# VHH binders against Gliding motility regulatory protein (frzE): the designs that were tried, part 35

Target 1, 240 residues: Gliding motility regulatory protein (frzE), of Myxococcus xanthus (p18769r270to509)
Amino acid sequence: DISNEVREQLDRVESDLHMLRDDAFRFVRRNDDGINTLHGNLAKMADHVAEARLVPLSTVFDAFPRAVREMSRTQGKEVDLVIENADIGVDRSMLGDVRDALVHLLRNSVDHGVESPDTRQQLGKPLNGRIRIRVRVDGDMLHIEVEDDGRGIDPERLRQAAISKRLINAVQAAALSEREAIELIFRPGFSTRDQVSELSGRGVGMDVVKRKVETLGGSVGVSSRIGRGSTITLRLPQSL
Key: E = the ipSAE of ESMFold2; O = the ipSAE of ESMFold2 at other seeds; V2 = 0.75 times the mean of E and O plus 0.25 times the DockQ between their complexes.

## First folded at step 22 (VHH; framework vhh_8fcz_2)

Design f4x (from t4 with S52T; at its last look DockQ between E and O 0.74; V2 from the best seeds 0.00; counts 0 for: pae O 2.9 > 2)
Fold by ESMFold2 at other seeds, look of step 22:
Structure f4x (fold): chain B 240 residues (1-240), chain A 123 residues (1-123)
Amino acid sequence: as target 1 above (240 residues)
Amino acid sequence: QVQLVESGGGLVQPGGSLRLSCAASGFTFSWHEMNWVRQPPGKGLEWVSAITYTGSYTVYADSVEGRFTIIRDNDKKMVYLQMTSLKTEDTAVYYCAKDLSTHFYDTGEHDHEGQGTQVTVSS
């Protein structure tokens, strides 16, 4: 009987094919699980490397009290500096950028924001000016706030300066809220100097600080009240 | 007393190179932005370049970008301006200045503080 032999051979081949299919599926599932485990282990290793790259902000902040004292004495002012949470870490590669941004903010506060003791007395303020640096972490972002209790930022003077520099017209300037007007300090080429000058495009401004912070993946904000002072907030990723 | 002393100027051919130096004293150098400013013959001051405190940011006027490099050495309290591909319009007295940063308060600062160094580019 030849038809029965052929049937048995076909049954045997079919069984072998089923087993091969099952083996292949089991192999794929084990391989997929192994790949997921490797992905998990690689993520843990990346996290450990990121943590090892962090250094405390105190490595740059420790020099700031001395710097503010020197700046204040040179300017004939009395300024107290308070620093909070300097033990929080940041990527080593960002230390120079953070230092330069913060020194710029400190210079602005001491040199231009905080009033002389005589002026502060006339305004009913404590004779010693105050600058406060506060650091916190929110998710993967650092927030560094630099606050002074100086004269504050005058949004109307900013509107007028922007008009005279042809950055905006009078209608556009009038449409800006106070907060939007204060943000004009971040426009390239912006200056609050009132006198006509032959010098254009001078120095490092808040636009340069903002661009650097944005290149690092962050943002910069400002809040101010005339007579009460200003706060500049740097938001930076803790690790790059 | 703040003192800024520029040097390194001279006569060069178009396309040539020159390095200017500025020696600083009388202030804590590393806490100040440094700048180069120039005054072409018969014209007003023109800002050239700036460098921040540790040197992490540099910025240049459009007319010199790509040709000039500003450098600082905080240990030696020096600022340099490396000039290459010089053009006749780069002829000017060059001055070093501190703290020309733009401000968001109602105060201002003076521009340059030294005697400058003459750069003449001619063929």
Scores: ipSAE 0.426, ipTM 0.735, lowest interface PAE 2.9, mean pLDDT 83
Fold by ESMFold2, look of step 22:
Structure f4x (fold): chain B 240 residues (1-240), chain A 123 residues (1-123)
Amino acid sequence: as target 1 above (240 residues)
Amino acid sequence: QVQLVESGGGLVQPGGSLRLSCAASGFTFSWHEMNWVRQPPGKGLEWVSAITYTGSYTVYADSVEGRFTIIRDNDKKMVYLQMTSLKTEDTAVYYCAKDLSTHFYDTGEHDHEGQGTQVTVSS
């Protein structure tokens, strides 16, 4: 019969369609496998290129001992510079930014942090001031610490400066912990110079340094004890 | 002996452009932040712009941002201020200065300036 013949043809067509569907899925799968393999290989190559781009921080640090010596002489101070782990690498593209941040910190420590030898003697400190740069890696983050043994940051002076500049009121200032007060150095427009000083609070401040480091994907921290010194910590991804 | 010599000033009309130059000597130029400051008629000094040691970062006063560009050339020991869209309130003697940065210790100081260069913006 004609009806039975049509049904059998429909069964064969259905079987052929199932096979075609399976073949199409297999083709798409094979194409996806090839793309995934290529993607994996490109990712591995990118990792190798990133590692090859690392350059020792000594390429930045080698100029620092002479620079500190020059600034110390100009300021009538005696300052020793100690650099640790300069063989640790950082992405070449960050070298200029790291250099600029560190030069700023070193100048601040020599020019304004470390006391004169006479003052250090009166305080019972070693006559030579000390600046220490320490580098370490924690995970994929580079930590660069710049520590001096100078006068430290006075949180009360920072509170008063912030009130005078109308950044906070007296109630807000009193509510700040010492740690929070010290972090006022990162506020835009903040200055620890006297209110009547010319050009006070301008130039490349710590807010600018922090912004640059954050643009690189990092962060900046501060720790200080009045009379004992200060540490600025730069945290940066080791590679971009 | 630190020496900073400004040049390139002059008379321009509003909306005009001018490029100031500062030649530095007597110090290791690349170890210092450089700044432009100005003194309008009858007023004190106003900070204009700063540029870091290798030039990785620049910062500008609000009144000039978008109109002025600070540039340094460490090989030639030069700092430049490219000024565009000049306004009459930009009239001033312009000076370059080194190391005006805000620091986290309680001290006050500003550094040596040159003789300046006059910029006059008027019709």
Scores: ipSAE 0.423, ipTM 0.730, lowest interface PAE 2.8, mean pLDDT 83
ESMFold2 (binder alone), look of step 22: mean pLDDT 83; pTM 0.838

Design f5x (from t4 with F27R V59I; at its last look DockQ between E and O 0.44; V2 from the best seeds 0.00; counts 0 for: pae O 2.8 > 2)
Fold by ESMFold2 at other seeds, look of step 22:
Structure f5x (fold): chain B 240 residues (1-240), chain A 123 residues (1-123)
Amino acid sequence: as target 1 above (240 residues)
Amino acid sequence: QVQLVESGGGLVQPGGSLRLSCAASGRTFSWHEMNWVRQPPGKGLEWVSAISYTGSYTIYADSVEGRFTIIRDNDKKMVYLQMTSLKTEDTAVYYCAKDLSTHFYDTGEHDHEGQGTQVTVSS
C-alpha cells in the first residue's frame, strides 16, 4: 500500500505537469505580440550592453612600441613597429587575452623572425626590420594581423622538429603539405628545438594561444614565405 | 639577462601549504612568460607551471593541477607559486625560469639562473 500511494502521487504529479505545459503553450500563443516585442527589446538591450563594453585596442597597443624597442636592443636588432587602426574597439573582457597573444607574437618576431642588420644587408633587405599590426572589423569579427618581414617559417624545419619531438613519424611528416607543416606550430608541446627534453615546448605556446582564441569563439591563422616573413592572424568576435 | 631569485622554501608536513616567491629584475620582465620548474632529489628537471605575460593564461603539470597556483605581479616584478595539499613527491629544489614556450621560428635554450629554493615535504 505505501508503494501504491507513492505511485498514485506520481500519477497526480505527472498529470499536473502536463497541465502546466499546456497552460504555458496557451499563454505564449495568446500573448505572442507582447512577448515578441519584449524579446526584441531585450535583444536590443543586450546589443547596447555589448557595445558599451568595447574599449579601443590602443589601450593594449600603447605599450608595444617601447616593448619592441627594449626587445630589439637586447637582441642587437633594429625593428620598427607600425600599428594601424588601434582606435577599433574590442570587448573589455578580452583585453588581457589579446595583449598576451600579441606580446607572444611580438617576441617571436623580434627574437627569432627579424634578422640582424648584418644578415639583412647580405639579403638585400632594409636594415631595419618591420613589424606591422593591422586591425580591421569584418562583420562581427575582429581581425588582428601581426606581420613581420623576417626570415619566415621553414616548413622542413618544422617537419624535422615534430619528428624529433615524436609528435609525428617520418612518414606522416613527409605527407604534410607546406601549409600543413607550418600549422605544426599549433600542436601541443611543439617546438622547433632540435632535441627532446622534459622542458622543451613547455609554457604558453601557440597551442595555448590558439586554444584561448578558440574558446573566445575565434581562430588563428598563419601565412609565411621563407625569406619574406610571416603573418599571424587572430580572428575574434568583437563582442562576447 | 633577467636575474631571478627564488625564496620561500622550507620544511612542511604532508598536506601543508607553502608559497614560493621569485624576484626578477630588468625592464623587460612583463614581456616574458614565467615558469616554475623543479628538480626532485636525484632526478632531472620537471616542468611545474607557466603563466603568460599579463597572467591571463596559466597552465600546470598534471601532477600539480588543482593544488598549485601560479601568480605574477608585473608592477613588483614578482612570480609566486602557491602550493597546497603538499605531498612527499613534491620535495624538490624549485626554480623560476623564463620563456619555455614553443619558438616557431627557431630553437632556444632553457634559462634559469637562480640558485633555487628547497622544498622538503616530510613528517
Scores: ipSAE 0.444, ipTM 0.745, lowest interface PAE 2.8, mean pLDDT 82
Fold by ESMFold2, look of step 22:
Structure f5x (fold): chain B 240 residues (1-240), chain A 123 residues (1-123)
Amino acid sequence: as target 1 above (240 residues)
Amino acid sequence: QVQLVESGGGLVQPGGSLRLSCAASGRTFSWHEMNWVRQPPGKGLEWVSAISYTGSYTIYADSVEGRFTIIRDNDKKMVYLQMTSLKTEDTAVYYCAKDLSTHFYDTGEHDHEGQGTQVTVSS
């Protein structure tokens, strides 16, 4: 019978097509699973490499007490330095950037923030000024706070400096909140980098520090109260 | 407190190169930002370049960016200015200076200690 043979051939072809379809689906699933496993393993290896690159911040901070003592002596001041949580690690590639940012902040606090002993006595403050460096980790972000108990940042003085350097006009200055005025320290014009004929405000200022920190994926914050001191906070990824 | 002595100046053709040196003394050299400033004939001082404490941050005046490189060596207490592609307008006495940066409590202060080193760029 010829009609029965044709039906059997069609059944065989249909069965073969179903097997081919099933094999194709199994192949695709296997390859997807393998790729996902590879990506997972690569992510784990990247995490282990990042952890191995971390070095304790004490490698940077250990020089700071001597540095603050030397800076204080040349300024005729007495300043105590307290460092907390220096065993927390940071990517080795950021050590120079962190050190240079922190030395800049320490220099500011000793040279200009902490008042002379005579002034501190008149203000009813302890004769020894205080600088505190505190480190903490919040998720994958490192927070380094540098606090002094000095004169604090005067927002009106910053408004006036910005006006005199023609960075803003008096109307713009009056519109700034106190917080916005304090943040003028980060404005590029405060370093006066493009005024080659005048030396004041040149060099590595807070705008340069902020730019570098932002290039590393971080941020810089400031809080201050006149007469009570200032806190600068560096936020950096712990690993790049 | 840091004492500074500049050297390495001279007469050079336009397009030429020079390397200036600044020898520093004092126990606190590594805690100071370092700068080069220059004084063209008959003009006031103008800022050229700055380098941070470990050298992680360098900045340059627009007129020299891409042509000059500031370098420091804290172990030897030296600051260098590598100058290339020199122009006649670079003719000046060059000085090194410390701590010209803006402080967030006050503006930075002008300071230099040396006699400078003369750079003359002429045909």
Scores: ipSAE 0.506, ipTM 0.777, lowest interface PAE 2.2, mean pLDDT 83
ESMFold2 (binder alone), look of step 22: mean pLDDT 79; pTM 0.795

Design f6x (from t4 with T28Q Y57W; at its last fold request DockQ between E and O 0.85; V2 from the best seeds 0.00; counts 0 for: pae O 2.1 > 2, grease 24.5 > 24.2)
Fold by ESMFold2, look of step 22:
Structure f6x (fold): chain B 240 residues (1-240), chain A 123 residues (1-123)
Amino acid sequence: as target 1 above (240 residues)
Amino acid sequence: QVQLVESGGGLVQPGGSLRLSCAASGFQFSWHEMNWVRQPPGKGLEWVSAISYTGSWTVYADSVEGRFTIIRDNDKKMVYLQMTSLKTEDTAVYYCAKDLSTHFYDTGEHDHEGQGTQVTVSS
């Protein structure tokens, strides 16, 4: 019958549509799998490229023990330098910035932080001062700590210097916590000198160090106790 | 024992260029920030520029930024000041100095200035 033939044709069309749908779904699934594989491979390649650009921090640090020894000798001091985890790498493009920051910190510790042997003896400290550089990686960030066991940063002198430089008034200075006062070292033009001069607070100081580190996507921290020493912490992306 | 010897000054017309040199000896040059300062006629010292230990960072006074370039060569123990677009107000004795940076301990350190080199910018 004619009605049976039409029904059979409709059944065939329905079957063909099911097959087409199934073929389309298989095509989409295979393309999704391929795209996911490509994304995975690209991520792996990006990781390999980033790792290949890393250079060990030892390329910066290897000159430091000799330099600290010589600086200590010319200052009549004895300072031991301990460096930990120098094999950790950093992007080649940051080596100059890292070296400049660390030389600045080492100079401040040797020249101004660590006391003379006579003063250390009076304070009951070992005659040999100590500077420690510690490196670690936390996620994608390097942490470089430079610690000395010297005189520490005096928050009261910082408050007074900031008042004399007209950076803050006496009410603002009194309201600063000890930690906030210590962070005054990062203010542009800050100096502990008693008198203001046109040369005061110029040059490559801690404000410049902070700016350059922040430009790289990092941060700079300070922790200090008067009489016990100071720690400056640099946080930097390991790769740029 | 620290010695800083400036040279390269002279008479130049407005808009001209000049390069100053400073030869350093008697200290571990690469461990010190280097600066240029100047003394205009009848005035006190004025800071001009600074360069970090490796040379990666440079800073300039507003009055000279974009016109002056500070350069150092640690192998030769030299620091330079490349001056362009000179103006009459740039007339001064220029001095090389080390370690003018802000220090966070109890003392600010200022180290030796040389004999200076005269720069005169005039028609």
Scores: ipSAE 0.571, ipTM 0.799, lowest interface PAE 1.7, mean pLDDT 84
Fold by ESMFold2 at other seeds, look of step 22:
Structure f6x (fold): chain B 240 residues (1-240), chain A 123 residues (1-123)
Amino acid sequence: as target 1 above (240 residues)
Amino acid sequence: QVQLVESGGGLVQPGGSLRLSCAASGFQFSWHEMNWVRQPPGKGLEWVSAISYTGSWTVYADSVEGRFTIIRDNDKKMVYLQMTSLKTEDTAVYYCAKDLSTHFYDTGEHDHEGQGTQVTVSS
C-alpha cells in the first residue's frame, strides 16, 4: 500500500541527486574555463605592462659618441663609433647595468684595443679605428655586440698569466683551445700583469660584468683574432 | 693631471663608524671605475672595494662585506667609503684608486695617487 508512494519518492530523490551531481560538474567546468580565461588575460596585461616599461637604448647610447671622441683625443687616437638600432628598447630597470657594461667595453676598446695611428699604419690598417655597437632582438632576448678592429686578444698571454697566478698548471694551459684561453678574461681575479699582487684582477672587471649580466638572466660571449679585433656579445632579456 | 685626495680618517673604537671621502680631479671621473685599497701596519696593500662607472655595481673584499659601503657621486667627483662595525684589523692607511679592473687586452693596475687617510681602530 504506502510502499509504492515511498518508492516513487525515492526515485525522485535519486533523480534530484543526479541533477545536483551534473550541476556541480558543470559548475566546476565553468570555473576552470573562467580561471583559464583570467590566466590568459593576466598574461596579456603583464605583456602590455612589460612593453610600457621599455625605454630606447638611445637613452644610454647618446652619450657614447662624445665620450669616445674625448677618450680618443686624450689617448692620441682616432676612433669612429658606429651605433646601430639604438631605438630598440630595454626594461628601464636595466639601464644602469647596460650602461656600466658598455662603458667598460668601450673603455677597454679605446684605451687598450685600438692601436695608435702610427701602429695602425705599420700594420696596414685604416688610421681611424672603429668601434661598432649593434643591437638586435631575437625572441625575447636582446643581443648587444661591441666590436672593435684593434689588436685583438692574445690567448698565449692569457695562458701565461693563468699559469703565473697558479689558476692552472702548464699542462692544463696547453690543453686550452684559443677560445677557452680567451675566456680566461672572465675568471675572478684574473690579470695579464706579470707581477702577482693582492690588487691584481680586482675591481670591476670582466668577471663582474659576466656575473651581473648572468644575474639579469643573460650571458656574455667573446670572439677575437689577433691583429683583427674583438667582439663582445651581451645577451639580455628585453624585460625582467 | 690626475689627483685623488682622501680624507675622513681618524681614531675610533671597535664597533664604531667612519666615512672616508676621496675627491677626484684631472680626469673624466664617470668613465672610470673607482676603488678603495688599504695598507695595514707592516703589511702590503690590500684591496677593499670597487664601484662601477654609474655606481650600479659594487664589490667588496670578504673581510669587509656587509660592514662597508662604497658610494660615488659623479656630479661632485667624489667616492666615499662608509665603514661600520669597525674592527682592530681594519686599522690601515686607506687610499682611493682608479681602474684596478681586469681588461681583456693588455692591462695594467693603476697605483694609488694620494697620501691616503689613516684609520685607527683601538680601545
Scores: ipSAE 0.538, ipTM 0.784, lowest interface PAE 1.9, mean pLDDT 84
ESMFold2 (binder alone), look of step 22: mean pLDDT 82; pTM 0.834
ESMFold2, fold request of step 23: ipSAE 0.512, 0.492, 0.536; ipTM 0.782, 0.771, 0.791
ESMFold2 (binder alone), fold request of step 23: mean pLDDT 82, 82, 82; pTM 0.828, 0.829, 0.827
ESMFold2 at other seeds, fold request of step 23: ipSAE 0.492, 0.490, 0.522; ipTM 0.772, 0.766, 0.790

